# Designs tried in a protein design chat: VH-VL binders against Large ribosomal subunit protein bL25 (rplY). Part 38

Target 1, 192 residues: Large ribosomal subunit protein bL25 (rplY), of Marinomonas sp. (a6w1c8)
Amino acid sequence: MSLSINAVARTQEGKGASRRLRNEGLVPAVIYGGETAPVSISFKDNELLKAVGTPGFLTGLVEVTVEGKTEQVLVKALQRHPSTGAVMHMDLQRAQADKAITTRVPLSFINAAQSEGVSKQGGRLTVESKLAEVRCLPANLPEVLTVDVIKGQLDQIFHLSDVILPEGVELVSLLKGEDHDQPIARIGKSKR
Key: E = the ipSAE of ESMFold2; O = the ipSAE of OpenDDE; V2 = 0.75 times the mean of E and O plus 0.25 times the DockQ between their complexes.

## First folded at step 20 (VH-VL; framework fv_barzolvolimab)

Design K4 (from C5 with heavy chain I34M N35H; at its last fold request DockQ between E and O 0.82; V2 from the best seeds 0.79)
Fold by ESMFold2, fold request of step 22:
Structure K4 (fold): chain C 192 residues (1-192), chain A 125 residues (1-125), chain B 107 residues (1-107)
Amino acid sequence: as target 1 above (192 residues)
Amino acid sequence: QVQLVQSGAEVKKPGASVKLSCKASGYTFTKYYMHWVRQAPGKGLEWIARINPNSGKTYYNEKFKGRATLTADKSTSTAYMQLSSLRSEDTAVYFCARDTWTYEPSGYPEYFDYWGQGTTVTVSS
Amino acid sequence: DIVMTQSPSSLSASVGDRVTITCKASQDISNYVAWYQQKPGKAPKALIYAASSLQSGVPDRFTGSGSGTDFTLTISSLQPEDFADYFCQQSYETPYTFGGGTKVEIK
């Protein structure tokens, strides 16, 4: 499913301008990257609230329309009010179809309950990383990456190399070498 | 306080080998990767390789694979780099540098927070 | 290999000036960038890591920014001790690579 949202260009920036925008029900944001200079925009608070609640908005490609011009972007940062959780500012990176992007993708651990380590050896799966950073072209960006732990034993540690990767998707940590194959989950003894 | 002290300057002929040392103090030597980086006269920096001093595992820039060999001696907290089949293009200042990255807990940033003073290697015919 | 294109290669500025040095990566490298200062005959010194985090003991006139492909080091008020070479380094993918450097000369 394609995700989209409309935005309005803005010319005023800074602490005072951002506060005024938020008081008017607008959320400031910036689109950056690619060949074009950064563009300051704003979103309607109510539209952004709905979008943020939509699965895939924060982790996938989003179409942003500014004055009839459409861009594909990734959400790279959100600033939230510490007490209310309201989105205060958003950073968006342009995605070009022929250029690789780097972003975080959810990990899904499957078959833990059926594994020997959990079902027969008194273990429990402890997830240490819920996201993995990937490099891929925009068209290859998966919604989720799977780690199948069906063969897991008590005390086994699962690593980034255990992630099932679709074609065209690379784990950024492993681009640094095999010695960066970090733990992502383990089957350990259940707590007393 | 963290300190990396490197061996003295070397002058070598083409085809020879050199072995450089980097003695670490002021931290747990086996906790952090040690890297080697060189800088040719008037040029930028070039990453050579890294070693995990705890396990002895190494990772090399392909440009230097087969010629560079990294080792570490835990008992003396000393990292070594041997570079063989020297050429005039290997003339440079060679630095050791400590990496901030650790395997567990995992994470970034990965960058060099402490550097040795450098060892000049001159290869001339 | 990821190419880090650094500009300018040199600049001259007066004490108190704001100076800006840029690095462009040949592909998206997220925030895996560090900045180093190197004075003549000395080893590099870390200034900024993770694109924007200030290394301990570095004056706050040094600021890093950027993500993805474009990164900037800014010195907000140049001081006499800031005469040096500066360069960026990516740690996104091996081999780790450095920018070509920027020589900052005080007028």
Scores: ipSAE 0.688, ipTM 0.864, lowest interface PAE 1.2, mean pLDDT 89
Fold by OpenDDE, fold request of step 22:
Structure K4 (fold): chain C 192 residues (1-192), chain A 125 residues (1-125), chain B 107 residues (1-107)
Amino acid sequence: as target 1 above (192 residues)
Amino acid sequence: QVQLVQSGAEVKKPGASVKLSCKASGYTFTKYYMHWVRQAPGKGLEWIARINPNSGKTYYNEKFKGRATLTADKSTSTAYMQLSSLRSEDTAVYFCARDTWTYEPSGYPEYFDYWGQGTTVTVSS
Amino acid sequence: DIVMTQSPSSLSASVGDRVTITCKASQDISNYVAWYQQKPGKAPKALIYAASSLQSGVPDRFTGSGSGTDFTLTISSLQPEDFADYFCQQSYETPYTFGGGTKVEIK
C-alpha cells in the first residue's frame, strides 16, 4: 500500500519564497525526474508532519496529488531545521513503473538473541547501518530487507552480501563488485 | 602531498605487451583502491580496472578481461598494469587514479581524487 | 553499461560568463556522479564529487547539482584558467563510465 498526501503547486521560487511559505505553515518541495519538468509544490506542515511519522513514507512509494493529478514519488531528501528539527524542504523523485529506481530501504536483523555469538558467547549485535541502498523497479521495492544473523558468532561482521534479497532487488554497493561489500552489523562484546 | 608518478612513454608493436607502473606516495598505499583509466587521442576517458593493493583483488572492465592484468607491490607502493595483445586502438594515455572509497559504512560516493600524470602508449606497426 | 550523455560537446564563452554543462545518465544513479577538469597534456582534476560536493581547493564558482538521471556542472563566472575539457563520471555501477566531455573554449 502506497501512502498518499496532497500538495499545492507553487510558482514562486527562491529562498525568500520558501521562507514565506514556512511562515504560513507550509513546507516547500519539488517533484523531479522523468521526462517531465520539475514541479515546485508545497505541503501543509501539519499534514507533512503526520506523513513523515508514518512508516514507509520516507522509504517507500508515495502518491502525491497536485491539482487533481496524482504521481508516484520517492522521498529523496528531507531538509530539517538544525535546531527545531522541523522539515524545511523535501525533494521528491518521480517513480516510473518501467524504470529502475535507486533508494534506501530499512534493514531488519532477525534471530540475534538466538545466535551463538549472543546466546552462548555473550556478545551483542551492533547495527552499523540501518538502511541499504537498492536498485529495483518500483513494483519490486521492498518495505524492508532482512538479515538473518542466527548463525552469527562472536566478533562476526555481517555485510551487505548477507542481506536476503527479494526478486528484482539489487544492492547498489555490490553493483560495483564484491570488493565493495560494506559492513552493516557486528556481534561483539562491549568494551568495559 | 599525495602523488602518483607513472612510468615513461611506451612504443610497442601490435601483438606485444606493455607493463606500466604507478608509484604512490604521501598516503597509505594499501588503504585506497587504485584504478586505471585511459584516454585515446581526442577521445574521452575509459575505465579499465581497479585493484585493492592490500588484498590484491582486482576488478576489470569486461572489455579488457583477458588482456589487462593489475598488480600491486606493497613494499614499494607501486601499482602495475600489464596490457597484452596490443592493438592500434590501444594507443592512448593511460592514467592511474586513486579511489576515495573507504571500507566504512555511510560513505560518500567514491571518485578519483588524485591522478597520475599519465603514460603515453603508442601501438604502431 | 551505464551511459553518461554529456552536453554540449563544446561551447564558446567569455570570461565572466555563466557556463552550464549537463550530463544525463541512462538510469537512476542517485548522486554517484563526479566532475573533472582536464587541461591539455594534463591529467583530469577532480572538481565535484557526490554530484554536488566541492572538492577541496576548488573555487566555489564551480557548482554541481542534480540527482537521479540529470546532472549539471555550473561555472558561475568563467575565469581564464577555466578554459579546458570537462567530464562527468558515474561511480554507481561497474564499469565506471564517463561522459563524452565538453570543451570550453574562449569566444
Scores: ipSAE 0.866, ipTM 0.953, lowest interface PAE 0.4, mean pLDDT 94
ESMFold2, look of step 20: ipSAE 0.687; ipTM 0.855
ESMFold2 (binder alone), look of step 20: mean pLDDT 92; pTM 0.940
OpenDDE, look of step 20: ipSAE 0.817; ipTM 0.932
ESMFold2, look of step 21: ipSAE 0.620; ipTM 0.820
ESMFold2 (binder alone), look of step 21: mean pLDDT 92; pTM 0.940
OpenDDE, look of step 21: ipSAE 0.768; ipTM 0.889
ESMFold2, fold request of step 22: ipSAE 0.684, 0.686; ipTM 0.870, 0.869
ESMFold2 (binder alone), fold request of step 22: mean pLDDT 92, 92, 92; pTM 0.940, 0.944, 0.935
OpenDDE, fold request of step 22: ipSAE 0.865, 0.859; ipTM 0.952, 0.952

Design K5 (from C5 with light chain K24R V33L; at its last look DockQ between E and O 0.80; V2 from the best seeds 0.57)
Fold by OpenDDE, look of step 20:
Structure K5 (fold): chain C 192 residues (1-192), chain A 125 residues (1-125), chain B 107 residues (1-107)
Amino acid sequence: as target 1 above (192 residues)
Amino acid sequence: QVQLVQSGAEVKKPGASVKLSCKASGYTFTKYYINWVRQAPGKGLEWIARINPNSGKTYYNEKFKGRATLTADKSTSTAYMQLSSLRSEDTAVYFCARDTWTYEPSGYPEYFDYWGQGTTVTVSS
Amino acid sequence: DIVMTQSPSSLSASVGDRVTITCRASQDISNYLAWYQQKPGKAPKALIYAASSLQSGVPDRFTGSGSGTDFTLTISSLQPEDFADYFCQQSYETPYTFGGGTKVEIK
């Protein structure tokens, strides 16, 4: 199930309009993609704050309802205030069932404590990447990608290629070649 | 200052081979990929291949597989591209370009931030 | 292969004009899009990377926008030195591919 949030269509655009919205407790956003024209919308800041704090909102499919119409979208960009961290603007891309999407998905590392590197050799798992960018059809979008580190040894580095990929899901980095197999975690004794 | 300096113009006959060089300076040669891109007269840009100078791993456009061979010499910070079985259609300016890819987590999408001046290759009977 | 469709192929403009060039990818390439400027007899020069990031040393009159499949390069006020060819490039997957180019000519 996808998360849902309500928005209101807006007609005014530009920096000035956006500032006014924010002063009114609203966050400007845009929905784009597909054959339909982009739609400027706004969210209530408190509702958006709650949504942003909900797991999967920034990494999964979201249902946005505008004037009674619901669309499935992905959060593609989030602009935050440099000092307060408040969301200032959000870009939302429409998801089309027959079109591959690109988005970041959380990584979950399992069996670290049971690994030889940790349990017997005194190491600990250090995660270097918490997200991975994937390409897939919307219907195949996973909520999380799993990395099983059960066979991990001390000083072993895990890479994107170690991710267990569901059917229909590709890692974007690897689409550029094996040399783009980025490290995502390691078992070691060193402090970060 | 980052600089890529390419070898001089080449004139070849059909069926011959050519080897171009690209000498890098001003940065750690092994930390960046080198790409080769060509441009036929009055045409757009075409990506040929890239090499990781550190590992020696290469990636080729299928169009050039079997004809293009990339190598790199760490000791001289020089990348090479050999193109064999030359055809008239291979007449173009060939560029080497530095790729910004790194193994750093959450890196920016890579692009070609520095380019050589180009080498003109003319294939004519 | 990912096809990059660039438009227009050419345009005429005057100094001070706002110029817009579009690049469309045949599939979603996220923000793996760069823009280059090329002058006659010279190598391409990087302008924009990651769809919207300005390359160091490039004037801020150049702006890149877009994500997914549709991208735009904008020159807010065309300067004499801006008459050149412009290319988009995707680095989403190999083989890397370029748009067909846009020639910006003086009106």
Scores: ipSAE 0.307, ipTM 0.751, lowest interface PAE 1.6, mean pLDDT 92
Fold by ESMFold2, look of step 20:
Structure K5 (fold): chain C 192 residues (1-192), chain A 125 residues (1-125), chain B 107 residues (1-107)
Amino acid sequence: as target 1 above (192 residues)
Amino acid sequence: QVQLVQSGAEVKKPGASVKLSCKASGYTFTKYYINWVRQAPGKGLEWIARINPNSGKTYYNEKFKGRATLTADKSTSTAYMQLSSLRSEDTAVYFCARDTWTYEPSGYPEYFDYWGQGTTVTVSS
Amino acid sequence: DIVMTQSPSSLSASVGDRVTITCRASQDISNYLAWYQQKPGKAPKALIYAASSLQSGVPDRFTGSGSGTDFTLTISSLQPEDFADYFCQQSYETPYTFGGGTKVEIK
């Protein structure tokens, strides 16, 4: 099921207008990219709070409806109040069906408990990267990427090249060559 | 402070080879990649290749694969680039540059934070 | 290969002017964009990395902006030492590629 949220267009901009929007329980945002002009919008803060808490909203494609028109977008930037954590502003990028996008996708590490490194050698999986940056067409964007660590041994380091990639999905770091195959997890000695 | 000092100017005939050096100081040489970039007279910059000084592993722009060879000497903190089968089109200033990428994950895209002063290579008959 | 299209190729400006230089990438490169300054006969000097982050020791009159395909370098008040060539560079995918450059000259 696709994630969706309603927004309203806005024409009043600037520091004072943004502050007034927030005082009315609205969060300013901008949709940009593609071949169309940027659109200033706002969200109801209660609806946005629920959406941000939904898995996949910040990392996947979202349908935003503005005045009856829907667009597929990605959350590209999110500004939070430093003390309260409230969302102050969002930047949204339009996703065009025929143009590759770059975004971060969650990593899921499976079978650690069954691995020899954890089950027999006293190890524990330490995850060092929870997200990986990918390039793909919007239709190919996965919700999650899997790393199967069933064969892991004590002191083993898992790298980006260990990620199981669906067709049409590339890891951005590896577009620079095999020497950019950074670690994402390791099995290390447990102290318990 | 970080410094990259390159070898002096070279004049070569077509078909010859040249070997350029880049001596690093002020940082741990094996911790950062060294890239080579050239600039022909009145033209823009062109990336040639990079080397991991720790492992010796290299990655070449396909345009230069087979003609460019990168090496590094850890004991002298010096990177080298050899370019063979020189032609007049290879006349350029050749720079070495330190890459900010490290093996450990970073939140920032890499770039070239320190550059050598450049070595002019002139290829003429 | 990712093509970086830089404009203008040259401009003439006076001390104190606001100068804007643009780069367009042939595909989405996220924020994998750096800006360099190069004076005649000298090596390039890093100004901006990650599209908008200021390199240490670079004056804050230099600002970078953009993400994806369209990027801008702005000099808010041009100084005598800023007359130079400027290049953008992408580090998203090898081969690393540079914009064609912008010569900023004294008017």
Scores: ipSAE 0.680, ipTM 0.859, lowest interface PAE 1.3, mean pLDDT 89
ESMFold2 (binder alone), look of step 20: mean pLDDT 92; pTM 0.944

Design K6 (from C5 with heavy chain S106P; at its last look DockQ between E and O 0.86; V2 from the best seeds 0.00; counts 0 for: pae O 2.2 > 2)
Fold by ESMFold2, look of step 20:
Structure K6 (fold): chain C 192 residues (1-192), chain A 125 residues (1-125), chain B 107 residues (1-107)
Amino acid sequence: as target 1 above (192 residues)
Amino acid sequence: QVQLVQSGAEVKKPGASVKLSCKASGYTFTKYYINWVRQAPGKGLEWIARINPNSGKTYYNEKFKGRATLTADKSTSTAYMQLSSLRSEDTAVYFCARDTWTYEPPGYPEYFDYWGQGTTVTVSS
Amino acid sequence: DIVMTQSPSSLSASVGDRVTITCKASQDISNYVAWYQQKPGKAPKALIYAASSLQSGVPDRFTGSGSGTDFTLTISSLQPEDFADYFCQQSYETPYTFGGGTKVEIK
């Protein structure tokens, strides 16, 4: 049920080789991490463009096939051309089923309109963080993390500790202690 | 100009205590955590603990819990570390360091951007 | 606790050489890595933070790279002032831990 894309291995590396690949309609990428050495690959530009537009490709697990061999990866970085927006390079991290991964997951704030802070006290929810960094096994990676603000009052600040966590999912910031419980949203006055 | 100035060298016998100081200047003392790190002769660096100077709240490496005590004095912009029940293996240079972590998101992964000059503690019979 | 395995433990090099030092974390720590330089009898000095960001006032011959578990510090052309000890440090999870260090010596 994971998204998939085909790639080819490459032996040519460096700035000159990368520019030549892009001129041939190929996008250079690297698969790294795990117990295996990094592998240089390339994607067909049109296939990658389609994949990047597919929901879940940039935020979830992706299956990459290189010459018949399949690896499960996370997209860790994209480089885009500053003027055209074209993908110029992609960094992919291997995910092993028995090894924890670290990645960013979207936050969804629910029930703000129904809260007393918003509905009765003239407040508005201001989101300060749209993503949270998590540690989990690949199978436990959630599509989204929920923050329920139904009990929010005017001037209330919501923190990472207010995130509803599925089993097996930890917030990376809180691995440094409870004093790293940063704000993620607040209900403040809506006028000006 | 950010500066952390530490107290002078100490010589102690096993079983004694030592209290080290770290005076901060050139920034708002209460806005950044202070960490303590030690380095035994010929060895690497070992993190001991950190303190939030604003609240006084502390977090200790479990290895030092019960022996290390961190405090901070906002009026003098000075952080302190007391280490009790000293042993010969506590002989080291002790550093204080400023942590770059801030409460307001988002930020870069934290690191220690400024360090004190170090205080040598020697524990011998 | 997260173990940072740093290699080599020492190396000999000449002025102008390219030097590469690696750290491997015992688990995925994203980009929560800093690199420090330490000269004998002195406090460490920050070089690189967030795996690849150059600290202000540090020459651009120092570069950091890596994410996840494998991290590298590279000095593109050694200068006389670069002969020192180098340490990586993770800030992903307490207790914060350091690599064992790399002594860069003149050949």
Scores: ipSAE 0.702, ipTM 0.869, lowest interface PAE 1.1, mean pLDDT 89
Fold by OpenDDE, look of step 20:
Structure K6 (fold): chain C 192 residues (1-192), chain A 125 residues (1-125), chain B 107 residues (1-107)
Amino acid sequence: as target 1 above (192 residues)
Amino acid sequence: QVQLVQSGAEVKKPGASVKLSCKASGYTFTKYYINWVRQAPGKGLEWIARINPNSGKTYYNEKFKGRATLTADKSTSTAYMQLSSLRSEDTAVYFCARDTWTYEPPGYPEYFDYWGQGTTVTVSS
Amino acid sequence: DIVMTQSPSSLSASVGDRVTITCKASQDISNYVAWYQQKPGKAPKALIYAASSLQSGVPDRFTGSGSGTDFTLTISSLQPEDFADYFCQQSYETPYTFGGGTKVEIK
């Protein structure tokens, strides 16, 4: 089940208009993509805050309802206030069932404690990357990608290629060649 | 200062081979990919291939597979591209360019931040 | 291969004009787009990377925007030194591909 949030269409654009919206407790956003023209919208800041705090909102498909019309979208960009961290603007891309999307998905590392590197050799898993960028059809978008580190040894480095990929899902980095296989975690001893 | 200096102009006959060089300086040669891009007269840019100077791993545009060969010499910080079975259509300016990709997470969309001055290759009967 | 459709192929403008060049990707390539400037007889020069990040040393009158399939390079106020060819590039997938180029000429 996809997350859902309500928005209101807005007609005024520009920096000044955006500032006014924020002062009114609203967050400006834009929906774009596909054959339909971009639509400027606004969210209630409190509702958006709650949504942003919900797992999957920033990394999964979201249903946005504007004036009774519901669209599936992905959060493609989120601008935050540099000091307060408050969301100032959000870009939303329409998801089309027959068009591949690119988005970042959370990585989940499993069986670290049971790995030889951790359980027997005194190491600990250090995660260097929490997200991976994937390409897939919307219907194939996973909520999380799993990395099984059960066979991990001390000083072993895990890479994107170690990710268990669901059907229809590709890692974007690897589309540029195996030499772009970035490290995502390692089992090592902490320096005290 | 990062600099890529390419070898001089080449004139070849159809069927011949040419080997171009690209000497890098001002940075750690093994930490950045070297790409080769060509531009035919009055035309756009075409990506040929990429090499990791550290590992020696190469990636080729299928269009050039079998004809283009990339190598790198760590000791001289020089990248090479050999193109065989030359055709008139291979007449172009060939550029080497440094790629910004790194192994360090989280990574960033790479691009070509430094370019050689280009080498003109003319293929004519 | 990913096709980068760049438009227009050429444009005439005057100093001080706002210039906009667009590049459309054949598929979603996130922000894996760079923009280059090339002057006659010279190598391309990087202007923008990651769709919207300004290369060091490049004037801020150059701005890149876009994500997914539609990308734009904007010169807010054209300067005499800006008359050149411009190219977009995708680095999303090999083979890397470039747009067809845009020649910015003096009006």
Scores: ipSAE 0.171, ipTM 0.720, lowest interface PAE 2.2, mean pLDDT 91
ESMFold2 (binder alone), look of step 20: mean pLDDT 92; pTM 0.938

## First folded at step 21 (VH-VL; framework fv_barzolvolimab)

Design M1 (from C3 with heavy chain I34M N35H; at its last fold request DockQ between E and O 0.79; V2 from the best seeds 0.78)
Fold by ESMFold2, look of step 21:
Structure M1 (fold): chain C 192 residues (1-192), chain A 125 residues (1-125), chain B 107 residues (1-107)
Amino acid sequence: as target 1 above (192 residues)
Amino acid sequence: QVQLVQSGAEVKKPGASVKLSCKASGYTFTKYYMHWVRQAPGKGLEWIARINPNSGKTYYNEKFKGRATLTADKSTSTAYMQLSSLRSEDTAVYFCARDTWTYDSPGYPEYFDYWGQGTTVTVSS
Amino acid sequence: DIVMTQSPSSLSASVGDRVTITCKASQDISNYVAWYQQKPGKAPKALIYAASSLQSGVPDRFTGSGSGTDFTLTISSLQPEDFADYFCQQSYETPYTFGGGTKVEIK
C-alpha cells in the first residue's frame, strides 16, 4: 500500500530558484520534521503527476528516495497552479515508525441511502467534515475512516465519536475532552 | 473591546477555600469558553480548567478535579473559580483567559486571545 | 501529559538583534502551539497562534515557525518594548501545558 518516488536534493532555495525549477519541469519540495534538519528537494513533474493521482499518495505514507537514501514521509501541504492544476510546491513531514504522527484522514459515510432518514423520511445526508485529524503510529494509519449512518433518522447529527476507529487510531479533537466531539454530518430535509 | 477584570488579592489559611471572579465585557460572554490558569512563583503556568458559560459545562485538569469548581453567571457576564482545601503550594497568581475555540469551530488550533489581569492568592498560616 | 521544553531560560540581547526562542514538544502536536508575551506584573498577551499565525495587533517582527515537535519564536529586530517573558503553550491535548518560559533582557 506504500508508494515510492525519487527526488533530487537541491541547494538553491527561494522564490526565484523555485520558479526556475518549475520552468525546467521540476517541482520544489521540502522534507522536514523529526530530529533532522529540513532538506530541500525537487521531483520530476511527470513522476509527481502520476504519484499524486495514485490513491494513498496524499493521505498515506510515501517513501522518498533522495540520491540513494530513503525516508518515509507524509504529504502535509500541496500547492497547485490556479490555472493549470499543476503541483507547484509540496511540504513533506518525516515519519518514524516508533513515533506517533498527526495527519488528516478522509471520512467515508456509508449506507445513507438505506437509512430511514433518507429512504423513508425525505432526508438527505449533508457532510460537514470530509477529513478527520488522527493520531497513530505510522503503521496504523488508515486510508479512510468509516461512519456508518444506516441507523440515521431525519434531523440526526453525527459526531466525531460516531467514527469507526481501527485499533491504535485516536481522533485529535477528542484528546481535548468530550466537549470537542464536533458534528461531522447530519440528515436534514432536502429543499432542492 | 474585550476586557477581563478579576477580583482582588486574597490571603487564606491552609484548609480554607477561595472564590475568584472574572468579569467579562466587550464581547458576547456565552460565545466563548473561559479558562483558568495559574502561575506559582518559579513554577511556570499551569492550566486548571475551562467552562462553557452558556451551558455551564466544565472540564478540569485531573490535578484539580475535586478541589476546583467553575461556575458562570450569564446575567453578569462573570466567571468564577472556587478552589477548596488550600495548601501553601496553591500560592500563585490566578488568571482567567478567553478561548478562541467555539463548538462550531472547524478544529483550528485554539489559544487564549485575552487574559484577565490576575488575582494573587496567598496561602499561609 | 505533553511536556513543552522551552529554551533558553533567559537571554540578553541588544536592540536590533535577532532573538530566537525554541519549544520542543514531547510528541507530535501538529501546529497546536501558541506563543505569549508577559511583562513584569502583567498578564500574558497572545503573539502567535497555530504555530505561525500572527495575532491581530502584534508587530510583524514576531514570527513563529515549526510543526510536529519543534517550534520557534523569532524577534527579527529586538525593540526596547520587547523586554519580557515569553511562553509557548500547546492546545493539542488536555491538560494544556506551557513551556517553562524565556526571560529576554535588553542590554
Scores: ipSAE 0.696, ipTM 0.871, lowest interface PAE 1.2, mean pLDDT 89
Fold by OpenDDE, fold request of step 22:
Structure M1 (fold): chain C 192 residues (1-192), chain A 125 residues (1-125), chain B 107 residues (1-107)
Amino acid sequence: as target 1 above (192 residues)
Amino acid sequence: QVQLVQSGAEVKKPGASVKLSCKASGYTFTKYYMHWVRQAPGKGLEWIARINPNSGKTYYNEKFKGRATLTADKSTSTAYMQLSSLRSEDTAVYFCARDTWTYDSPGYPEYFDYWGQGTTVTVSS
Amino acid sequence: DIVMTQSPSSLSASVGDRVTITCKASQDISNYVAWYQQKPGKAPKALIYAASSLQSGVPDRFTGSGSGTDFTLTISSLQPEDFADYFCQQSYETPYTFGGGTKVEIK
């Protein structure tokens, strides 16, 4: 399901302008990337809050419509109020169909309960990384990456290389070499 | 204090080999990848290779594959780079550099936080 | 290999000037960019990592920005000690690659 949100183009920039927008119930943002110049936009706070709460909005492709024109973008950064957690600003990177994108994708660990390490050996799966950074074309961007831990033993560490990669998807860490195969989860004894 | 101290200048003939050293101190040598980067006179920086001093695993720029060999001596905390079949184009200052990436704390994105002073290698007939 | 196109190759500036150096990556490399300063006869010194993070001990007049393909190093007010060469570097993919460099010279 493609997520969609509406925005309005804005001409005023700067800290003062952004503050005014927020006071009006709007959230400033910028769309950048590609050969096109960056575009300053604003979202309705309530709509954005709903969107941010929707799974996949922060990690997947989003369709942003600005004055009738729709673009595919990735949320690259969120600035939040330090106390309230309210979104103060958002950076959106354009996704071009023919250009590889780099983004973080959620990891899903399956079959933990059925694993020998958990079911028979009394271990517990501890997730160390919930997201993985990938490179792929927009069309190949997965909603989630799966790690099957069914064969997991007690004290086993799972790494990025254990991720089941769809076609056309690469793990950024591994683009540096196998020595960058960082741990993402482990089956260990539950510490009370 | 982290320090990388490299061996002295080298003058070689074409076809010869050179072995450079980089002695590390002030940190756990085996926990950080060591890179080699060179800079030809008046030119930019070129990445050559890296080594995991703990495992000895090496990764090379394909441009240097077969000619460059990285090694590390844990006992002396020293990284080595041997470059064979030297050419005039290999004339450059060679640097060792520490990578910030660690297995225990990957801390992406990594970069080179400490550098050796460089070793000048001159290849001339 | 990822190409880092750095511009300008050289610039002349005066003390107190705002200086901007740019690097363009041949593909989306997120924030896997570092900036280095190099003085004659010396090794590069790290200034910025992760595109926008200031290396410890580096003056805050140095700022890095950018994500994806376009990156910028800015010196807000050039100081006498800032006349040097500057390089961007990507750590997104091996082989790591550097920009061509920018020489900041005194006007």
Scores: ipSAE 0.872, ipTM 0.957, lowest interface PAE 0.4, mean pLDDT 94
ESMFold2 (binder alone), look of step 21: mean pLDDT 93; pTM 0.949
OpenDDE, look of step 21: ipSAE 0.792; ipTM 0.908
ESMFold2, fold request of step 22: ipSAE 0.680, 0.669, 0.625; ipTM 0.859, 0.854, 0.836
ESMFold2 (binder alone), fold request of step 22: mean pLDDT 93, 93, 93; pTM 0.946, 0.946, 0.948
OpenDDE, fold request of step 22: ipSAE 0.867, 0.870; ipTM 0.956, 0.955

